# VHH binders against Fibroin light chain (FIBL), part 13

Target 1, 244 residues: Fibroin light chain (FIBL), of Bombyx mori (Silk moth) (p21828)
Amino acid sequence: SVTINQYSDNEIPRDIDDGKASSVISRAWDYVDDTDKSIAILNVQEILKDMASQGDYASQASAVAQTAGIIAHLSAGIPGDACAAANVINSYTDGVRSGNFAGFRQSLGPFFGHVGQNLNLINQLVINPGQLRYSVGPALGCAGGGRIYDFEAAWDAILASSDSSFLNEEYCIVKRLYNSRNSQSNNIAAYITAHLLPPVAQVFHQSAGSITDLLRGVGNGNDATGLVANAQRYIAQAASQVHV

## First folded at step 3 (VHH)

Design s32 (from d08 with V29F N32Y Y34M T52S K96R D99E Y101F G102A L105I T106E A109G I112Y; framework vhh_podentamig1)
Fold by ESMFold2-Fast, scan of step 3:
Structure s32 (fold): chain B 244 residues (1-244), chain A 123 residues (1-123)
Amino acid sequence: as target 1 above (244 residues)
Amino acid sequence: EVQLVESGGGLVQPGRSLTLSCAASGFTFSSYAMGWYRQAPGKQRELVAAISGGSTLYADSVKGRFTISRDNAKNSIYLQMNSLRPEDTALYYCARWPESFAEYIESRGFDYWGQGTQVTVSS
């Protein structure tokens, strides 16, 4: 198993003043803790993003930063780069909350230096109709590195967090359809992929945009434009490979 | 609110046919996969048939006898049941599949079931 909860409650978007939102966030982190799987964080971040959609910019930026942590870890693809990726995301979140982005700027050099070297991992993380691969591992820590899960492993991670026997029946249907690989089963599997599993490319795209915007907003005395443009291009390329 | 309402059940002799209907409201019907489930007394609820767009899936026990269809203009699905057998006796439910994992977590499973319609096959 992998440890996947690396943030305290203070680092989760909390600016939505709603008892229901608070309980949803608590349930989401309970889910992450119970499953001990990085795939759970992608689904948890989708929930947190939805809750933060009506919040202020800081709450939305924190949700994006946490999502970016997963993407940065996955794009690094090597355990040695996980610390650099996590530091970038944590420094970004700290900057949003404190208004001081000096630490964020300092974290960018080491991280971006390795992004371009992991293009093969990006291809492996693209969602394909009827087949899914997700890189799974601790998203916000310096340990573990990425793991690539096939469709069944990704579904098992989702199902492990369910209290409903009805989802077990749905899983059996999707697994049977995927295994049969005829026209009917491929179409239904593609539908389930689009609706039940988050698109990795969409998360990549949002993360690149947020990092680029932050760099422009904070300003830079050095020409980091090329590195930022390359990172954004890589993520855009990953997004363009998704057929959803 | 999401609502599913089944109709068309009844008492029928073996070898005859029935058509069940399910009327849906409260969501974008054409965007969702829909299914028919049944539960006989003392048994677990089981999938009978499912439809997503133009693609269909059937339980082995009903293949060649039952046909699922949908009418997006009417927000409805149908189950045409031919060559009915005593073992088809059950309460039949219409269900909507969850759109996303986030929706599933919020609802804690399938919250979108109809009340069911009884089908009894006996002589």
Scores: ipSAE 0.000, ipTM 0.099, lowest interface PAE 20.2, mean pLDDT 50

Design s33 (framework vhh_podentamig1)
Fold by ESMFold2-Fast, scan of step 3:
Structure s33 (fold): chain B 244 residues (1-244), chain A 121 residues (1-121)
Amino acid sequence: as target 1 above (244 residues)
Amino acid sequence: EVQLVESGGGLVQPGRSLTLSCAASGFTVSSNAMGWYRQAPGKQRELVAAITGGSTLYADSVKGRFTISRDNAKNSIYLQMNSLRPEDTALYYCAKWPDSYAEYLSSFDYWGQGTQVTVSS
């Protein structure tokens, strides 16, 4: 068993400020075994739950929106229950509409359970890039319930709710992967691993940092706006490489 | 106040089974991620098993031998340990992941007191 951080299996979930999440879900995704990946996903799930539960929606708008983008990226290329991913997005939309994010938090468990159950398949897709060409579509819709329209509506609501520049880039990347049957890329899993996961890790770390600073009442060298702008720039860099 | 109370530890012979229980109060088990950790003398604390919603995960060293479960009606989680080995000897801790960052920042003690499992003749 290979571990990026020697303490990954023994670290208390929630410690994202020391870069543990970034080290596991970045370019080195394929260097960790299934247990380490499951632990990383559990860590991500708890942090996403925490972001969703922070209270005043207005003060958390960017973090919650970025969370939706991260979930969309992590679900890209995972075959099977597309409804779990759609349910997370729909529950988020319901939260925006109602001001109650309890349903969104509850939807995260089944979604990450689905991801956890398919860690071996995720690893196989990374080493067999051709498979993503045939399974990207289901990850963006709900094959079990035909909720593709709801996904589009939910994404539009998320884009409208806060700083949408980051989410627009994320949406465009995911949509391009959805249309991968018409792409000239023969290495889509490698593209995701090399170019999409590092921006996702960056956004994840920066979002958590912003929440940490808010809760502690501690100033940061960079404000929340600066962290968001940096994440957007990183996503834009990844998006620019989709054309190949 | 959140409380976790472990029970079920003891001395068992190699190859036998043991079930650990963790009774929770102050929060709902069904809506929280929970797990079992263990710590042998002179070693760091390690994750053994975790349960989130309907999904479970296990450390490679216990996969196929241990089963984590929950009873929502009793607000408890369990660790069924089969085919015990001497290397399973450790203090076993029930843990709750914080359900908010504010809870984490409050220096919340999300560990139980621990229960000793000793596997020897």
Scores: ipSAE 0.000, ipTM 0.116, lowest interface PAE 18.7, mean pLDDT 49

Design s35 (from d08 with Y101L G102E L105F; framework vhh_podentamig1)
Fold by ESMFold2-Fast, scan of step 3:
Structure s35 (fold): chain B 244 residues (1-244), chain A 123 residues (1-123)
Amino acid sequence: as target 1 above (244 residues)
Amino acid sequence: EVQLVESGGGLVQPGRSLTLSCAASGFTVSSNAYGWYRQAPGKQRELVAAITGGSTLYADSVKGRFTISRDNAKNSIYLQMNSLRPEDTALYYCAKWPDSLEEYFTSRAFDIWGQGTQVTVSS
């Protein structure tokens, strides 16, 4: 079973103030090491590519479970999808154990629905960047409403899901910024947001452009909406091949 | 077409190790997914470990103690069992998983080819 950490909102940076701070998020994303972005993009892209292939289905099912795991870990601060992702992983494991994958197939709909909600959240952050508060939403078997994910747990999950050799320095930088009491709180919040959403951001990059381009074009609501729709369509198409 | 033969079982004391082998013969097609299963007397069969294209999966009860591996040159699947416990006593089977999308969705059971290999961890 996949365990996600949930904690008080006091652990979330709460010192970013104003709704016109979309440029702060863009600046913070530009501060992230391109190597870290590339690794995240490649990991998600390869898994989604494997899901879309008509090859060995056991490998495709494993790829779906791995994608759910990465999304669960990297979106610990986002309502609902971590629980849906855990359900996919547990249902896949149950299927392997029993030889019955009906439960696994049934878990995919809610999972892709939650991924779509996360893509909508990043679109909303582009349009309404002052909303950086997170909460745990309800999902199958998951408690929600009032508790939010711990930043440290989310970052530890990122390291567990990726090549951690070079990410250890990045973790130390983010941890230092998160614990900082200096006047750069807006940049700290935006940077943490970029790191908590990497797989969702990388799905945007794969389907319709880069997260940097998304955040730089914050005044273009049509393009942001189109990116969400395109990413959802891509994920739905991958799910349809598995569900058939 | 495909034949799987389990071997390597035996009587062993707690804390010791054993390596199980699953030798495949008679096939020349693309790599497949395989699992190791075990069944203790009066219990249901349970998955111990699995190997797929590029990844492995372990039951919580054996995680950190057991390792599944593949040797393509020898056309064999292995289960390395370390720090054995009396609770690991069971018949161990290897099974081939469905190797196509069609097989996966027809809900066919995994094939278990042999009678298994007995592992007994004596106190």
Scores: ipSAE 0.000, ipTM 0.126, lowest interface PAE 18.2, mean pLDDT 49

Design s36 (from d08 with W97Y Y101W R108E; framework vhh_podentamig1)
Fold by ESMFold2-Fast, scan of step 3:
Structure s36 (fold): chain B 244 residues (1-244), chain A 123 residues (1-123)
Amino acid sequence: as target 1 above (244 residues)
Amino acid sequence: EVQLVESGGGLVQPGRSLTLSCAASGFTVSSNAYGWYRQAPGKQRELVAAITGGSTLYADSVKGRFTISRDNAKNSIYLQMNSLRPEDTALYYCAKYPDSWGEYLTSEAFDIWGQGTQVTVSS
């Protein structure tokens, strides 16, 4: 059992030079290959487990499977589209809740230029927004809204693994850059956070076939326990394919 | 001149049907994605329906009642509205989506094309 307390917010210089931050970004990026991928997979597994433990298991498992399938399909064959796909899903649910679809319209722009045919998957989505309790953006390494909550959630996920101890100093530095609220420091913090999570998008892309099989299982009336177990196995399989 | 011009609006009773037309000028409608938007007085503009290639997308409030289509020979986009309700009352706009990522983020890419056509559903 290992518990690591490296740095507190009080140990970070209040005014970090942006040139120093640039070197920290390069260093942090070099540290995150296989460990980051493992952390991303653990985050998705945790979300699936939490969803299964709350309310109507079958409905929540179905919602997760449909969302994962849409993201995998929209990102298929186009590098970097996983974040755009996650934004479309999140903006759509926000539109339904608020009655304001301006953000949803903006999120569709990239797809009309490249993959507008994939809108059929979104059109087929019959999930009640209340069933979607988790934002997919952070789990796919997509920074959203620039809010402290989104930043801390992403970094808490990164630090959830015991193998991430080497990122503790980087987290403290990035948190301070983010909290400084000047545009350059905030952009550097966003860059570090987003680039520490790119493997999450890659893992979802590689699992597209497995997610399709999961969706077929849902269509055949499988129960929530089986659906969650299958989703977790598919994510673990994607992890092994990335490392082996 | 590059433009989209909406027509076909009017005053109709609840439960009736109406067809809106959007005529494209200065470019061809067959190669791009298009949408219908609406704005009620004092409300934000909202997406009603979108079409690209063989794929369509509808707002939940109109799904099953409205149909978006295009006629390449007439260079036009249509919105067929069935079972109209008072809450469908709004100014309706058609819009052309950007052709690429770069255009999506420009100020022009956020503009709704055309002057709009008024639809009023009341008895």
Scores: ipSAE 0.000, ipTM 0.113, lowest interface PAE 17.9, mean pLDDT 51

Design s37 (framework vhh_7nfr_2)
Fold by ESMFold2-Fast, scan of step 3:
Structure s37 (fold): chain B 244 residues (1-244), chain A 125 residues (1-125)
Amino acid sequence: as target 1 above (244 residues)
Amino acid sequence: QVQLQESGGGLVQPGGSLRLSCAASGFTFSSYAMSWVRQAPGEGREWVSSISGSGGSTYYADSVKGRFTIARDNVKNTLYLLMDSLKSDDTAVYYCAKWPDSFEEYLESRAFDIWGQGTQVTVSS
């Protein structure tokens, strides 16, 4: 059994679940059709609501796995995203360990700020294809403890390894969208939907049971390394899953 | 017009050290992440280490972590791999690799994979 204090709904900022995250995402996606934008926003909101849920470790574990999957999908080739992702996962495991999720909730704002900025940058690069570059091994903005470093190292290793085609697939999609746009096709919305509603989330969701067991261990004062290691493995599996 | 020239390989005893160098030309070196890849006799290619364009981030395969150090000199357009505590399992041809600028270049790179000729490292007593 787990030794973790239960939090009331009043201890979870409701604006983080909806208002703040939705505003950041909506701002970055002014060029996306309302339907596709709504689906993408709902997907992120569902993850936030699941992560904020109390008294249901299975749901929380699933939300963590889904968040890691979406982060992996959105972070390909963009420096710094792995750091923001690692902070969310690390602060969540710290919350499980301490019974205090304030730090986790604080980490969500910066993470979704990064997501919004990156989506806007990708849109601008599609408009200006001469500025597109294939970037491998994104620079990490945070040199944290083993948990944070392990997660970031795994992500960058996937991008830098000779076996990884995750970054190449994303570059290919952006290039194809620009060509389609020039031929009277508007596929930017399709690109955003593909990157925010990834099959990666399914890979992480399938492993929710394993993550739940790790969260219980962390709740008893154990190292969170196991949860981070699982996220790293799911990212590696997810990278192989996006090969069409 | 990417050119990469590896050097510094040789025969060393177990526990010895070597410093590999890769001289780069034909591109803006500081703008690209660089990697070291090796191929042992009869095996496929194995990623060894990577370094970001600024040198601020470094990554290593589990088999070499704690023994190898990747570094770069952006003024001299040179990539390094400092290898210590060498083992017989480190015997391989070591290649310097730059990731491609475009998807078309990536398709060519995946088929041929490496821009340089490599440098042979042999660890034996």
Scores: ipSAE 0.000, ipTM 0.114, lowest interface PAE 18.5, mean pLDDT 49

Design s38 (framework vhh_7nfr_2)
Fold by ESMFold2-Fast, scan of step 3:
Structure s38 (fold): chain B 244 residues (1-244), chain A 125 residues (1-125)
Amino acid sequence: as target 1 above (244 residues)
Amino acid sequence: QVQLQESGGGLVQPGGSLRLSCAASGFTFSSYAMSWVRQAPGEGREWVSSISSSGGSTYYADSVKGRFTIARDNVKNTLYLLMDSLKSDDTAVYYCAKGPDSYAEYLTSYAFDIWGQGTQVTVSS
C-alpha cells in the first residue's frame, strides 16, 4: 500500500533510476507553466522540422511519427472537451463507490471520440512538421463551468489497482498541473488521470498497444492518412470492448 | 565517433558570472537540438536549458530563467551556457547533452542520447 500524499505538492520526484519505467509524464513536467509548456512544444516542432529537412528515409519518418504520437498524447484534451475526461473520472469513482459501472462505460465513447480528433495533430506533424499550433483548449469545467471530478478519489483508485512504485512520480507531477490556475494544465491533468484509470488504460493498450503501435505503418513522413485511420480504428475498438 | 567536451567551469563568488562551452564532434551538430543538464553533490540530475538546431528557440528551467542564456555556433560546432547572477545553489557538475529528439526527452535529464564528461561549477563565498 502506497499513499498518494507520499510526495509534497511543492516537490518534484528526484533521483529516478534510468531503468525505471516512465510514463509520458516525465518528472520535469511540473517545472513547466503554461507559457513554458507552449515553448517546449514549439521547440519539439522545430526539432521535427529540422529532422524532416535532412531527408525522407524510413528511419527518420518513423522517429517523426513516434515523436508526433507522444506530443499528440501529451496534448490530448487541450483541443478536446475537458468534460469528456472529467466524466470518465467521475463516473469511474461513482462506479467504485456504488458497484455499478454502466455510467463509466457510457462515458468512454465521448472520451475516445475526443482523443480521435486530437490525433489530427499526428498528421500535421508528419506532413507539416513545422508549426504545431498551440491551441487554447476549453476552460476546465463541466456542468456549469466548475470542476466535476474528485482528484484525490481518482488517484486513490489508480494507486489501488496499479504498480504504485511507478505512479508516485506521476501523482506529484499531475497534482501540480491540477493545482495550476491555467486551464490547459488542468485539462492535461484531467486527461492524464483518466488515461491512468485501470479500465481505460488496460483496454486502450489491449486494443491499440503502445503509442508506437498506434504509429505503425508509417513508411515515410509524407502520408499520415493511414496512421490517423489506424488510430481512430483502435480507439473505436477499445471503446467497443469496454461497452460490450 | 560522437564526442562532447565541456569546459569553462570554475570557482566564482555569488553574483558572479561564468561562460560554459561544449565542443561537439562526430555528428552533424547543426542538425540536432542541444541541452545543458547539471548534477549537484548528493542530488539527482536537473535539466537546465535546451536550444533548437537552428538556435531560433530556447527553453530554460524555472530555477535559472532570467539568469542563464543558452546559445550555439553551428559553424564552430559549439554550444554555450552564459551564467549570470550565480547562486550557491548553482554549484554542480554541468553536462552537455545531444537532444532532445522528443517532447518527453526534452523534459527529462535521463533520456538524452549522449552526455559529455562534465565541467565543475562551484559558487562560494
Scores: ipSAE 0.000, ipTM 0.112, lowest interface PAE 17.7, mean pLDDT 54

Design s39 (framework vhh_7nfr_2)
Fold by ESMFold2-Fast, scan of step 3:
Structure s39 (fold): chain B 244 residues (1-244), chain A 124 residues (1-124)
Amino acid sequence: as target 1 above (244 residues)
Amino acid sequence: QVQLQESGGGLVQPGGSLRLSCAASGFTFSNYAMSWVRQAPGEGREWVSSISYSGGSTYYADSVKGRFTIARDNVKNTLYLLMDSLKSDDTAVYYCAKESPYEQWLNSGAFDYWGQGTQVTVSS
């Protein structure tokens, strides 16, 4: 359940809004593990068409780009784990942002030809690269990682997709680390943010409690060494959860 | 302390083969994507290949696709690059690199640790 009215006024970001984009992306990610790829493709195409037809398409650039990447992954029929899906999605989003789709073609590999008509649908999309705020990526050290193009917008999505009053405390700690002049702290903040994005949390079975424990420890005294050790422990824990 | 140690480089004739290895320590190797990056004399770094944490996904630069194979052994904490049909243009120092989930870069991901490199020379 998602609720904003349980947060304190001093901890709520001013610009937190409806979590619609995060909810839509999370629904699309639910189809990545579907064994019936044909039905999954149809359902994700319906989600994409609904984004376009109901307006607000431009303000949902991140959701549209990620949904297109999911369609590409499903259509290609690439064998593998959620990292394969995440790599295709991130490569597509990076292609939109940079104007260079070589990485996207490479992420599909020999399966590029399988995308066919669905690739034509994807190629018809007009996505404003300046409106991309984040992209989900592999939480468990997959190639490319997650993408955070707008830190505050990413956290608006995280908070809107959770009823956890504790995550508001985590936001304050992570924001302080992100605004730190220490590049190691900035990088760890980006890592934590990427792993808490709703689609990543759902796909990789991430635990908000585990991240809360990590942040409580590092928030006390802002110990950079402890931060690195705790981040490594969290990665190991997350990896073990996916394989069980 | 994170350490990456490359081996297997050397002098080889055009059309020959080499196998590079990278021994990793100081981190949970099985949780991180790994890459090979090369640098020819007087040139910038060129990404060569990447492999996901599980080995389920592999990626190659167009210049090496079909000739090189990236592989990993998570039990031995070792990354490999199998190099076939070597060309003079493959002459470079080859670096093992750990991909970082902590930084985000367009099109390639970020690398937070690098090995010392191993020299590959392809000449007749």
Scores: ipSAE 0.000, ipTM 0.134, lowest interface PAE 14.8, mean pLDDT 69

Design s40 (framework vhh_7nfr_2)
Fold by ESMFold2-Fast, scan of step 3:
Structure s40 (fold): chain B 244 residues (1-244), chain A 125 residues (1-125)
Amino acid sequence: as target 1 above (244 residues)
Amino acid sequence: QVQLQESGGGLVQPGGSLRLSCAASGFTFSDYAMSWVRQAPGEGREWVSSISGSGGSTYYADSVKGRFTIARDNVKNTLYLLMDSLKSDDTAVYYCARYPDSYAEWLESGYFDYWGQGTQVTVSS
């Protein structure tokens, strides 16, 4: 069996411009047998704990994006009640927007408790990689559920279900923000908006009517106006943090 | 009050067939697209199939294409799922779910506004 090494700081992606805000778990998969994958998960927990202990948002911008990726992968692998995982990702997104991570840090206790209680199950899920699911809807029993979103999978679904030419244009704009290799994409809010928020929330450069119609088709029709306002706010927040 | 009531689940041998029904009440059924979503033990919810309010458009998950057929009867306010060539992997609780609009799209299970209580399907030899 191979011995898994703990990841050094040099192995942790420090620049989101490269699109390398990646999971430590994902990178370890080629180097470990089933037993050693549990060690990789424990190493991820220590990294998350260390990141959460820091108070300086600006000095941790790249690490914050990596933390979101790791949390998303762990959340996708955890069976049953996903509320603890959903709360961590939602509070992390709120922290990125506000610059205040107190809520994020507070949410980690229950999350680590959930991970610890389900370590054997998480190990089995890592061993048998299926489709990763970042979408947690209200149907999964989480207050505020439905904000964790697999951007690419959900966006592919919207494109497959709609022939609107504006969706293709908006997808290209969002994908450019997400995968850009220039300084304008080296922005945590823009990355979080493109990767972790619902993809319908990314399409705001078109008329309000078109966006409202899209949200009614994909999201909750009763709350379409609120979804449009929140989506526009997320894009404005991301745009305001880009240093051009 | 919006109500969705599933029926037709049960135990069946691999290769067998089942027909699920969902009785809808409390809303104008034809104004809403409907879906079937399933959940296997220890797993998240998996979207299976959707049908538009008029019944003119249907969509299926790749895992069930060619084996399952979704249909609706807007006179009877009933949604159906006809399940052929059942496999052990089809074992799950099957839920009837309502879209917030008449558009039927391939969507994540989190974008439904009302759910039924579910009906158990077990495929075992």
Scores: ipSAE 0.000, ipTM 0.092, lowest interface PAE 21.5, mean pLDDT 51

Design s41 (framework vhh_7nfr_2)
Fold by ESMFold2-Fast, scan of step 3:
Structure s41 (fold): chain B 244 residues (1-244), chain A 123 residues (1-123)
Amino acid sequence: as target 1 above (244 residues)
Amino acid sequence: QVQLQESGGGLVQPGGSLRLSCAASGFTFSSYWMSWVRQAPGEGREWVSSISGSGGSTYYADSVKGRFTIARDNVKNTLYLLMDSLKSDDTAVYYCAKGTSYEDFLRYYFDYWGQGTQVTVSS
């Protein structure tokens, strides 16, 4: 067991230094292409720097949740990416509490693999029939910073955090897409829901645009192609912000 | 050579408790996410709970939060589901499922499943 100084003066917490982080990143390097490696490295470096700079566990957890939200945003619509991000958050929190960061280090490899692999597919919103309905809880929970939601609970949280008059209308559209027999519509519905969850929606608003932009032009929920186009533009904008 | 074998199912009264076990072999158990998935009569499969390889992260479906606890023993290569306050709606066949190399625990990312164990909650 290792003791953590939460008021550390280092850029990275006492038990996680630049050398250790760089070693983990180097071991994960083969999982991703050069472009995705740059994104993954930037995100991990920013997470670790924010953790070290804030000096308290609640602030560190918030910074990690925001960074996980950005990654969940970029990978939304492909189940698993949000879970990989949430696992990094939870493993770090466990490390801080226990003084053992082995789990945190172990989580970074799968996370980089997930980020790199799925970023290559993000603009096409990969369609996998049947995957979203029965796995929605884990995917939505991970996108929400580790909280588990089913579809209804997720929308209760969305409506509670936003202008309810506006989002009740949009909820009906997304619910119709979620209940459709078309796998593209199912995936788009889960993708939209993940992006509107409070941690992810907050990051999108701060980094790329408003929730309204994602749902613009959807009409009565029968235009899946319009939603795909809007989602792809939203992701491209978010990606450009992360690359700064 | 990967094998998953469930046990611990049975008939129980509403409000009762059961403990399910899943014995795993043929892979490095501690390196993979493990999950419980159930299928009620006439229904599709529903994800119930997942646990990370180290046991440091756990996730639950909203329908079971506060009632079920997922746990693992990496020395014994065994996954557990502790079920409290059972309801008639919990009646289902419960499956143990292995995650993939990216710690995916989503339903379609499971590469191996057990044979299942029946849980019946009735008066």
Scores: ipSAE 0.000, ipTM 0.125, lowest interface PAE 17.7, mean pLDDT 56

Design s42 (framework vhh_7nfr_2)
Fold by ESMFold2-Fast, scan of step 3:
Structure s42 (fold): chain B 244 residues (1-244), chain A 124 residues (1-124)
Amino acid sequence: as target 1 above (244 residues)
Amino acid sequence: QVQLQESGGGLVQPGGSLRLSCAASGFTFSSYAMSWVRQAPGEGREWVSSISWSGGSTYYADSVKGRFTIARDNVKNTLYLLMDSLKSDDTAVYYCATLPDSYQEYLSSGMDVWGQGTQVTVSS
């Protein structure tokens, strides 16, 4: 298999460091915007009523949790918003385990009020890459279920919750992106890291295969194209595996 | 100039099927999420379905889930709505729409609707 040194030195395209991440962020914005706007048409009370009356309550609740997961992922670039998204994810997980969704319902109001209002900031990052300042600390902490994560602590948690040691081979690529002087590379690393933190991974059942496919875009075509599109596909696939 | 042109509507009996099309021009269709919105006589606009830019994600209103399928052809710049098991309550003018520039704009004004719509009438 590829050693850590060979991976970090040879597998990260220089064009990511050169700021060619905007197309990846643009695709992520389109996905989040589409999902969030679709949910916004449904009143919170209507969503909960429909969930209660349907035999597939898990599918409806999973769709809301999936939206929260995607926004938590993208909120790596927006401090504070990840906290509202993480609360929805954690409350949904608790609801699935306990059969009591009162906490999940309570989490939806702040989520729609805070995260929804700030989606335009993600869109501005697409239009003006590098204009929005990155802040990984708050986003990683909130995505981690209220824990304060630095990058190393976050990956310790990811690896501890992983079912595959193969993630160690991918770690150095993400660490190199995180330590990059390029803010877009740094943001991509934070997006990947936030996506894989245990609360998000527990809801969406992320696996070693998911992270490999997510990082495939780094190696393919010597650019970052498709990286976030891959992440979106795996978040959607993982959401379908949530069971009640 | 951005243009959306709906077609494929008509009169159909309950339980029947229709396929709606929306031809897009004047913008990079493959870069935008698209939606179907309907308006029944005397009612406000109701969201029906949305599809992401790539077609990788689809979303449906509970009233049409399991009966309608949204699809897109980015090569042909065309959006589709395949409607099965039609009910009288599905009678409406159907519009294809792009999503607004911001989430807040969407919450206040709804989706951007650019065409004249196509009439769907479900009646025996």
Scores: ipSAE 0.000, ipTM 0.114, lowest interface PAE 18.4, mean pLDDT 54

